# VH-VL binders against S-adenosyl-L-methionine-dependent tRNA 4-demethylwyosine synthase (TYW1), part 4

Target 1, 149 residues: S-adenosyl-L-methionine-dependent tRNA 4-demethylwyosine synthase (TYW1), of Arabidopsis thaliana (Mouse-ear cress) (q8rxn5r50to198)
Amino acid sequence: GKIFFISQTGTAKALAQRLHELCASNDIAFDIVDPHSYEPEDLPKETLVLFIASTWDGGKPPKNGEFLVNWLGESAEDFRVGSLLLSDCKFAVFGVGSRAYGESYNAVAKELSSRMIGLGGLEMIPVGEGDVDDGELDRAFQDWCDGVI

## First folded at step 1 (VH-VL)

Design n6 (framework fv_nivolumab)
Fold by ESMFold2-Fast, scan of step 1:
Structure n6 (fold): chain C 149 residues (1-149), chain A 125 residues (1-125), chain B 107 residues (1-107)
Amino acid sequence: as target 1 above (149 residues)
Amino acid sequence: QVQLVESGGGVVQPGRSLRLDCKASGFTFRSYGMHWVRQAPGKGLEWVAVISYDGSNKYYADSVKGRFTISRDNSKNTLFLQMNSLRAEDTAVYYCAKGSDYVWGSYRPTYFDYWGQGTLVTVSS
Amino acid sequence: EIVLTQSPATLSLSPGERATLSCRASQSVGSYLAWYQQKPGQAPRLLIYDASNRATGIPARFSGSGSGTDFTLTISSLEPEDFAVYYCQQRSNWPLTFGQGTKVEIK
């Protein structure tokens, strides 16, 4: 399975590394993947993917995730694609954001989840939402990890 | 706090036109797909039409294609259904319904997290 | 189009009893199946989305299960306010379709 990190400041990447270590400790093999170096057309071949995604100012993804997020959005909005493209793919999403952004709070994570579901992906647990400003990011992340592992 | 309020229903003769409005409040209207679902008296639910968050994509049930037009005005938080060439079998309560998926997912097949109370359209000869 | 068939058409039960409602799809819809409750004179209300997730504010006595073509809505112990018509709906493909409904009525 794959752990994708969408990160600019490094917080989502650091969480992806922690998740990878937790999985390895439970004999679960995952690859940490930078979406910038991943071909989105290969996503239908995946059976298990985990996303840790930051939301930047204005609700937009960090640069390393733009191509993947845009590809998912285009595929999800194209009714000709159908809703079973990712039917073999189980997934979960953890968002890293700030409530100070209002309606944009964890927008990237929520949009990723919605797109994956729309294309046939099976969501294993609800979107996890971490807030970098509330002092509880680590707890929110650990709760989400407990649901995934 | 989410509210959808339909209006414009009434009695109309076959072959005539009618426009339904749906006023939304309590959520960011411009960010969600909107739908019309109808229910004939004593019958089940039938999906009618969808419009994406920005109005760029629309899709219709075969029974209404070419006769009904869905549209929206995001500046007024209002959804519309223009019904032309009405038939007796169009008689139904018409519900305004909110799609569950945000922005880019708004045109994908969806479930409905909120519904209006409906407005009755009666097409009688 | 995907056809959803609900059974039974009518369940006659007493308060406190368990209700089990079925929905079968003509082709696989994955887990993309929702359940709605409708009372006379009222709009439908979302109960369950994506087969097994309870909507906000829905009591724990309601649960959904199933995948592919066979789905079940269970009400563990009927309350007086639960006597209503229940509809399933698929979101796998366009057009969106609903089952014909199951009426849960008091004996």
Scores: ipSAE 0.000, ipTM 0.514, lowest interface PAE 15.6, mean pLDDT 87

Design n7 (framework fv_nivolumab)
Fold by ESMFold2-Fast, scan of step 1:
Structure n7 (fold): chain C 149 residues (1-149), chain A 126 residues (1-126), chain B 107 residues (1-107)
Amino acid sequence: as target 1 above (149 residues)
Amino acid sequence: QVQLVESGGGVVQPGRSLRLDCKASGFTFSNYAMHWVRQAPGKGLEWVAVISHDGSNKYYADSVKGRFTISRDNSKNTLFLQMNSLRAEDTAVYYCARVGKYDILTGYYKGAFDYWGQGTLVTVSS
Amino acid sequence: EIVLTQSPATLSLSPGERATLSCRASQSVSSYLAWYQQKPGQAPRLLIYGASNRATGIPARFSGSGSGTDFTLTISSLEPEDFAVYYCQQYGSSPRTFGQGTKVEIK
């Protein structure tokens, strides 16, 4: 499997490294992947993908995730693709954001989940939501990891 | 108190099979992924295979893939390595090793082989 | 797979001297690097994990440093029992791989 981090400040990347460590401690092989170095057309070949995605100003993804997020949106609107493109793909999403952003709170993580489901992906656990401002980010992340592993 | 004890090594002819066992004690075996690591005479260490804590995931070095099978019986605290189609280059001391776990309180993943068996010698010769 | 290159192949030193051993990875392994000591006829013994954390029971004279691709194991003052072969090992990427070893021998 693959763990994608969509990160501007490094928080999502650090959490992806922690998840990789947890998986490796159980000898579950995951590769940490920066989405801008990944070909989205290969996503249908994956059987297990985990996303750790930050959302900041305006509810937009960090630059390293833009292409992947846009590709998923375009594929979901393409009638030729249908709703089965990712039918063999299990996935889970953890969002990193702040409730101070209101309706944009973890918007990128929620969009990833919605698009993956729309393309036939199987969501293993509901979107996890971490708030960088509440002092409980580490606990929320650990709870999500316990659900995934 | 943690102990890993290997058995099953010996001299075998090329093309034959051999099974190695590793008996674990002193810890909750079912909570740990287990590995086989080998060392050819006078050479360095080479990772061979791993099995997850529950046996659901298995991975092999390219040099042994398709010939070796790792398995475990958690009810008996025993790890196995079934070696088929043995070659001269498989001659080595085979170690059973446990990988350390993540410590949430310190935030450090130990991930290294914290305990090793004594090793069992496998010699493949005509 | 990630290749680990250790240098030097052999260190010839006297008791009381400082030993510095290097391990270089072909690609970044972050801090997921361990060091082992192996004496003739024995299994390897874990010294350092996570690049810089001493395993339980390991004397303070052993220390590790580095991240990414360049790592160092230091023995501040060699004791007679420290003359052995030392291996680095990465667990940042599958498969786990080992360096070829550095032999620390008495002059």
Scores: ipSAE 0.000, ipTM 0.507, lowest interface PAE 16.4, mean pLDDT 84

Design n9 (framework fv_nivolumab)
Fold by ESMFold2-Fast, scan of step 1:
Structure n9 (fold): chain C 149 residues (1-149), chain A 123 residues (1-123), chain B 107 residues (1-107)
Amino acid sequence: as target 1 above (149 residues)
Amino acid sequence: QVQLVESGGGVVQPGRSLRLDCKASGFIFSSYGMHWVRQAPGKGLEWVAVISYDGSNKYYADSVKGRFTISRDNSKNTLFLQMNSLRAEDTAVYYCAKTYSSSWYGEDYFDYWGQGTLVTVSS
Amino acid sequence: EIVLTQSPATLSLSPGERATLSCRASQSVSSYLAWYQQKPGQAPRLLIYDTSNRATGIPARFSGSGSGTDFTLTISSLEPEDFAVYYCQQRSSWPPTFGQGTKVEIK
């Protein structure tokens, strides 16, 4: 499997590293992947994908995730692409955001989940939501990790 | 070629303030997180602070939290460290350092460093 | 925070000899470990990142290995310019931390 991090400050990447360590301690092999260096056309070949995603100003993804998120949106609305593109892919999403940004709170994580489901992906657990400003980010993340392992 | 040039160091008395500047060239400054790392005379390296590529997120070492403020001006390719309430234990060479990866600072390796500027806090 | 402990504190060697430097982490850092070289009066220079990848321009005599909590930097044959202080650094957990350094000096 693959753990994708979409990160502007490093928080999502640090959480991806913690998840990778936790999986390794249970003899589960994952690769940590920067979406910027990943070919989105290879996503249908994946059987297990975990996303840890920050939301940037205006509900947009950080730049390292922009191409992947946009590709998923375009693919979901392309009439040549059916709702079975990612039918062999199991996934889960954890969002890193701040409630201070209102309705944009974890918008990227929620969009990733919606697009993956729309393309036939199987969501293993509901989107996890962490808030960098509430002092509970680590607890929210641990609860989500317990659900995916 | 990547270049980072620090300035603003000097000798100051305890309790006073000093501002450090770091001017960047040779890379797209607005695409990278930036760090300050210090080194006390005869000692090792200590991470001080980081600022995200767009300036929206900042983190500090516990030893400087509440006293130091990191900021940046992407239009001028300049990183700043405002140091308030300086203590003798803040005496060090302060280095400006660039993150290895663009788009975030979570690739916390430092691929380029400035030459450093010496801050001496003494009475 | 993760504590990195380097050993030995000082290596006294002659040019042409092999140098082996150790870095141990208080908890697993997976492969997210870097090595830096610092010469007197100069800024640190990145040598190795993600355990074993040489940074741009770093000579082949420098190599890194290890995983989890135990890491090694090897200099296969010391050149005069390699006598310096070496630091390890982790990026596995926030905040990033450095080891205390190993000084490689001439006998």
Scores: ipSAE 0.000, ipTM 0.510, lowest interface PAE 12.9, mean pLDDT 84

Design t1 (framework fv_tezepelumab)
Fold by ESMFold2-Fast, scan of step 1:
Structure t1 (fold): chain C 149 residues (1-149), chain A 124 residues (1-124), chain B 108 residues (1-108)
Amino acid sequence: as target 1 above (149 residues)
Amino acid sequence: QMQLVESGGGVVQPGRSLRLSCAASGFTFSSYGMHWVRQAPGKGLEWVAVIWYDGSNKHYADSVKGRFTITRDNSKNTLNLQMNSLRAEDTAVYYCARGKYYDFWSGPDAFDIWGQGTMVTVSS
Amino acid sequence: SYVLTQPPSVSVAPGQTARITCGGNNIGSKSVHWYQQKPGQAPVLVVYDDSDRPSWIPERFSGSNSGNTATLTISRGEAGDEADYYCQVWDSSSDHVVFGGGTKLTVL
């Protein structure tokens, strides 16, 4: 499987590394992937993907995830692409954001989940939501990991 | 509501030491990379040092490497800069700044919150 | 090591568009941030990630970045825009933050 990190603060990347370590300790091998170096057209070949995605000012994805997020949006709107493109892909999403940004709170994680579902992806657990400003980020992340593993 | 307040600046003789502090409030300090940036009188901005959110990684400008030490205390929401072997060329206003985001392979940047600055004068 | 080059000064007439350049080798592969600094004040982030703008910054401020040049564009220039402007990148090869030398914008 693959763990994608979409990171502005580096927090999502650090969490991806922690998740990778947790998986390895349970004899589950995952590759940590920077979406910027990934061909989105290869996503339908994946059977298990985990996303850890940060959201900041304006609800926009960090640069390293921008192409992938936009590709998913364009694919969901393309009439030639059926709702079964990702039907063999199981996924889960954990969002990293701040409630101080209001309506944009974890917008990228929520959009990723919505787009993956729209393309036929199988969501294993509801979107996890971590808030960098509430002092409970590690607990929220651990709860999400326990649900995924 | 988000604020950074520097302290510890002053006049100091060449070769001596000075410790700057930066108190953070209004955001979760432990989640962000922090920087020190300085500006000599009438000159441009010069980056000094960075420390990652958990204190695990640090980088320094070549001009201060080996003389300055950046540290943080996440339990107290405080960033520190220990400046040893001070030179006349270190005279500047020192700003504490928050990195809006970072990549572990590239580093924290985009300084969206700045302190007011504290003046350090190294003079005989 | 990595160097960012800015013109030391740019002048613009009120209501006209100012363009401040930031030159760097292959800078288009990096994320460029721009800061405004008025006398006696701390810098203020005005453009980040090449073209994004903080919500408190007027839409007159915009940015671009491609090839060897990043540009900060200030439309409908006004007296309150007079300041020093700095571009900035993170150089991942050295793990250093790099600032440009700064550009003084004068609105005449």
Scores: ipSAE 0.000, ipTM 0.563, lowest interface PAE 11.3, mean pLDDT 84

Design t10 (framework fv_tezepelumab)
Fold by ESMFold2-Fast, scan of step 1:
Structure t10 (fold): chain C 149 residues (1-149), chain A 126 residues (1-126), chain B 108 residues (1-108)
Amino acid sequence: as target 1 above (149 residues)
Amino acid sequence: QMQLVESGGGVVQPGRSLRLSCAASGFTFSKYGMHWVRQAPGKGLEWVAVISYDGSNKHYADSVKGRFTITRDNSKNTLNLQMNSLRAEDTAVYYCAKSTYYDYVWGSYRSAFDIWGQGTMVTVSS
Amino acid sequence: SYVLTQPPSVSVAPGQTARITCGGNNIGSKSVHWYQQKPGQAPVLVVYDDSDRPSWIPERFSGSNSGNTATLTISRGEAGDEADYYCQVWDTSSDHVVFGGGTKLTVL
């Protein structure tokens, strides 16, 4: 399986590494993947993917996830792409954001989930939402990890 | 470890009210959507109501809409069902059930029910 | 409202494969879940999201979902499999959970 991190300040990347260590301690092997180095056209070949995604100012993804997020959006809106493109792909998403952004709170994670579902992906657990400002980020992340592993 | 325990069932006359409660333990109650499902004697499973993780979103079966109210108290890990204007057809064992998946934004209403209580019997009899 | 149709009863000989169907319009586009219920007991989840199993359920239980029919398959039937089985979906158009009418599996 693959853990994708979409990270500007390094928080989502650090959480991805922590999840990788938790999985390894349970003898479950995942590859940590930077989406910038990943070909999105290979996504239909994946059977299990986990996303840990930060939301940048204005509800935008950090640069390393920009191409993947845009590709998913375009694929979901393209009539030539069947709604079952990702039907063999199980996934889960954890968002890293701040409630101070209002409606943009964890917008990238929510968008990833919505588009993956729209393309036929199977969501294992609903979007997890972490808030970097509320002192509960670690608790929210641990709850999400417990649901995934 | 994960457990749901219902209480509040009993015998009640038509037109009266009853309040069911469900105590949750062994999981982070505040992260999951919760359901009530009932089963009349000798009949199949019938869904009653759902409440989102934070209590902000609720849905009801057509047969109970306007009469039943689902609520939750995350500080006490409890789920409640207030049943008003009870009818003979509401006679059933009532189960509380936990959504399989976390319910943050996109709702876990589509998910399976992985943990069920043992049920509490409600008999509406004249 | 959306309706799920199950046969009222299915019989299987010990060691043979039982198949319990759940019919619904375009059910293949929905996630189907299956429950086992023995007399006097609460339902137990046996298959979820069409074909996944909880870790405590034996591999003899499997599911599929395509077109207008979802199927619960129980291989190498045992006396302990005798129970009522229910399929379940979420109907997006009504925001309702929908259960099938149930199928009584008899192992004889």
Scores: ipSAE 0.000, ipTM 0.497, lowest interface PAE 16.1, mean pLDDT 84

Design t11 (framework fv_tezepelumab)
Fold by ESMFold2-Fast, scan of step 1:
Order: C-alpha cells, then structure tokens, then sequence
Structure t11 (fold): chain C 149 residues (1-149), chain A 122 residues (1-122), chain B 108 residues (1-108)
C-alpha cells in the first residue's frame, strides 16, 4: 500500500510518518509517497491508498498535491473514463485543516474522497477531519487510524 | 474534420519575441488540454508546454521556463505560445497538439497541427 | 531528469515483425505512448496507454510495457511503415512529458 501526504507546513507528512510506524508495528507495510514524485496514471494499479491531506488558502491543495488532485478532477469529468477507473482501489482520507477557514474546512480531503468514490474507489472509512487549532488533532487522527488499521 | 492550424512562425533575431497561435476546429476545444511540441531541424521531438482545458494548470519544459508563456482563449478556440528572449537553440518546427484524454489527465497527443517554423538567426 | 532510450535504427524485411524498444527506469509503472513520423509530416499517434490503439491504426501495431522496457511491435512490416518512431511518458517528478530520441525504421 501507499500513504500519500499533501502538506504545506509538514503536519500531514508528520502524521503520515506516525501512520507508517503504527502500520509497521502491526506488520503492515506501506510506502510513504510525496504525490509530486508519483505518476497519477499509476493510481489505477494501486489496491490500497491512504491520503493525509492539508487544505490551505481558499480550499486549494498544497502544491505537492496539486497535480494529483487536478488529475482526479479531470478524470472524474471525462466521459470516456466512466465510473470504474479506480474500481480495484480501496482508500481512506484524513484531512488536516482549520475551522477558521469556514466552509473550506478540510475541503481538499473531502474533494479527494468524492473524486475517488466517483471513479469507483472503495472508501474504507469516512473522511477523518482534523483541526490544527483545537488541540484535538492527535485524538482525531488516532480515531481515524483505529478505523483504517 | 478535427483540425489544428499553427501560425506566427518566422525568422527572428536572438533576444527578441514571437507569438505563435493555433486555431482549433471540429471538436469542443474547451474540453481538452493542449500542448506545444517542437522539433529542431534533423532532431527528435521535444515537449515544450501544456495547458489544462480551463487554463488553470500549466507546465513548461525547463529549457523554456521563464521565457515562454502558454495561454488559451476558449471563446475563440485558440491556443497561444508567447516566446520571449529567444535563443538560437529555440530554432525548430513548433507543433500544437491535443491531449487525447482516455483514462488520464496527461494522456497521449492524438491530433497534431502541421507545424510552423521558427528560425532564430545568429 | 527522466530519460527514455531508444535504438537509433531498426531494420525489418517486408512481411516480418519489427520490435522497437523504449528503455526507462521503472517505465512499466508509467503509461507509454508511441508516435510515427514520416519526413515533412506531423507525428501520428499509433499506440497509447501502453497497448491501446486508435481506431484508425491497423491491428499490426501493438505495444507492451513492463519493468524497464516498453516495446512497439509492428507485424507484417510494409514499406509504408518506414518512419521515425518515438516513445513518450509523463514524468511527475519533473512535471513534464519526456520523448525518446526516436528510432528510424527501415523496411528493406
């Protein structure tokens, strides 16, 4: 499997490292992947992917995830692709955001989930939502990890 | 029929600018990403730039980054390449090409124009 | 930067099968596209997404891609197949498309 981090400040990357350690302690091997270094065209070949995604500045993805998020959006709206592109892919998404951004709170994580589902992906658990400002980020993340592992 | 027609090529001095245009017909231009690809005389194909269907996403080859700007006008079915600070090594036939689509955002190039020659003299 | 390697030339006798290779690190994990270019003409897409073929291209053209090598196969070679052939991939690490150097196919 793969754990993708989409990160502006490094918070999503740090959480991806914690998830990787937790999975390893349960004998589950994952690769931590920076989407900037990943070929989105390889996504249909994956059977299990986990996303930890930050949302910043107007609900936009951090730059390291921009191409992947845009690729998913284009693919979901291409009538030739249909709804089965990612039918072999199980996934889960954890969002890192701030409620101070209002209706854009964890928008990237929610968009990732919606696009993955639209392309036939199987969501293992509902989108996890973490808030960097509320002091409960670690608890929210641990709850999500307990559901995915 | 689906067609792409380039224009704007010519002979230009080093350091000057040139603007290429590509007119699309026979398909819904606003639904497809578009590319510029060049080929120096007697050499292979070199990708230059891409623009997404809505113009929100652009990428450039390292050799042209900071000097070339790709734009599109969906209301006029046109793709443009603004080439600034031209160098002798920019001498090539420039093709515009359509993103095929299929099962990826960055797919193959299925429709190509005839090309327009840009010569940057010494 | 990502590099695709092709042999400069390949020769095939009429009616025989030509195989043109495209080498790249872990290229089997990428989608490979192939173009045919005849002198003075624009390139023509002949194989896309490793092994799919546009409806206007004869079934004699096929592709494969695994490990570090993608291959364009042209069965029952014809004089009209003489051209330069280019492989191409998208490289996400550099955010650009990469073309191979091209292979000149000669049918003798």
Amino acid sequence: as target 1 above (149 residues)
Amino acid sequence: QMQLVESGGGVVQPGRSLRLSCAASGFTFSSYGMHWVRQAPGKGLEWVAVISFDGSNKHYADSVKGRFTITRDNSKNTLNLQMNSLRAEDTAVYYCARDYGGKSFRPAFDIWGQGTMVTVSS
Amino acid sequence: SYVLTQPPSVSVAPGQTARITCGGNNIGRKSVHWYQQKPGQAPVLVVYDDSDRPSWIPERFSGSNSGNTATLTISRGEAGDEADYYCQVWDSSSDHYVFGGGTKLTVL
Scores: ipSAE 0.000, ipTM 0.502, lowest interface PAE 15.0, mean pLDDT 85

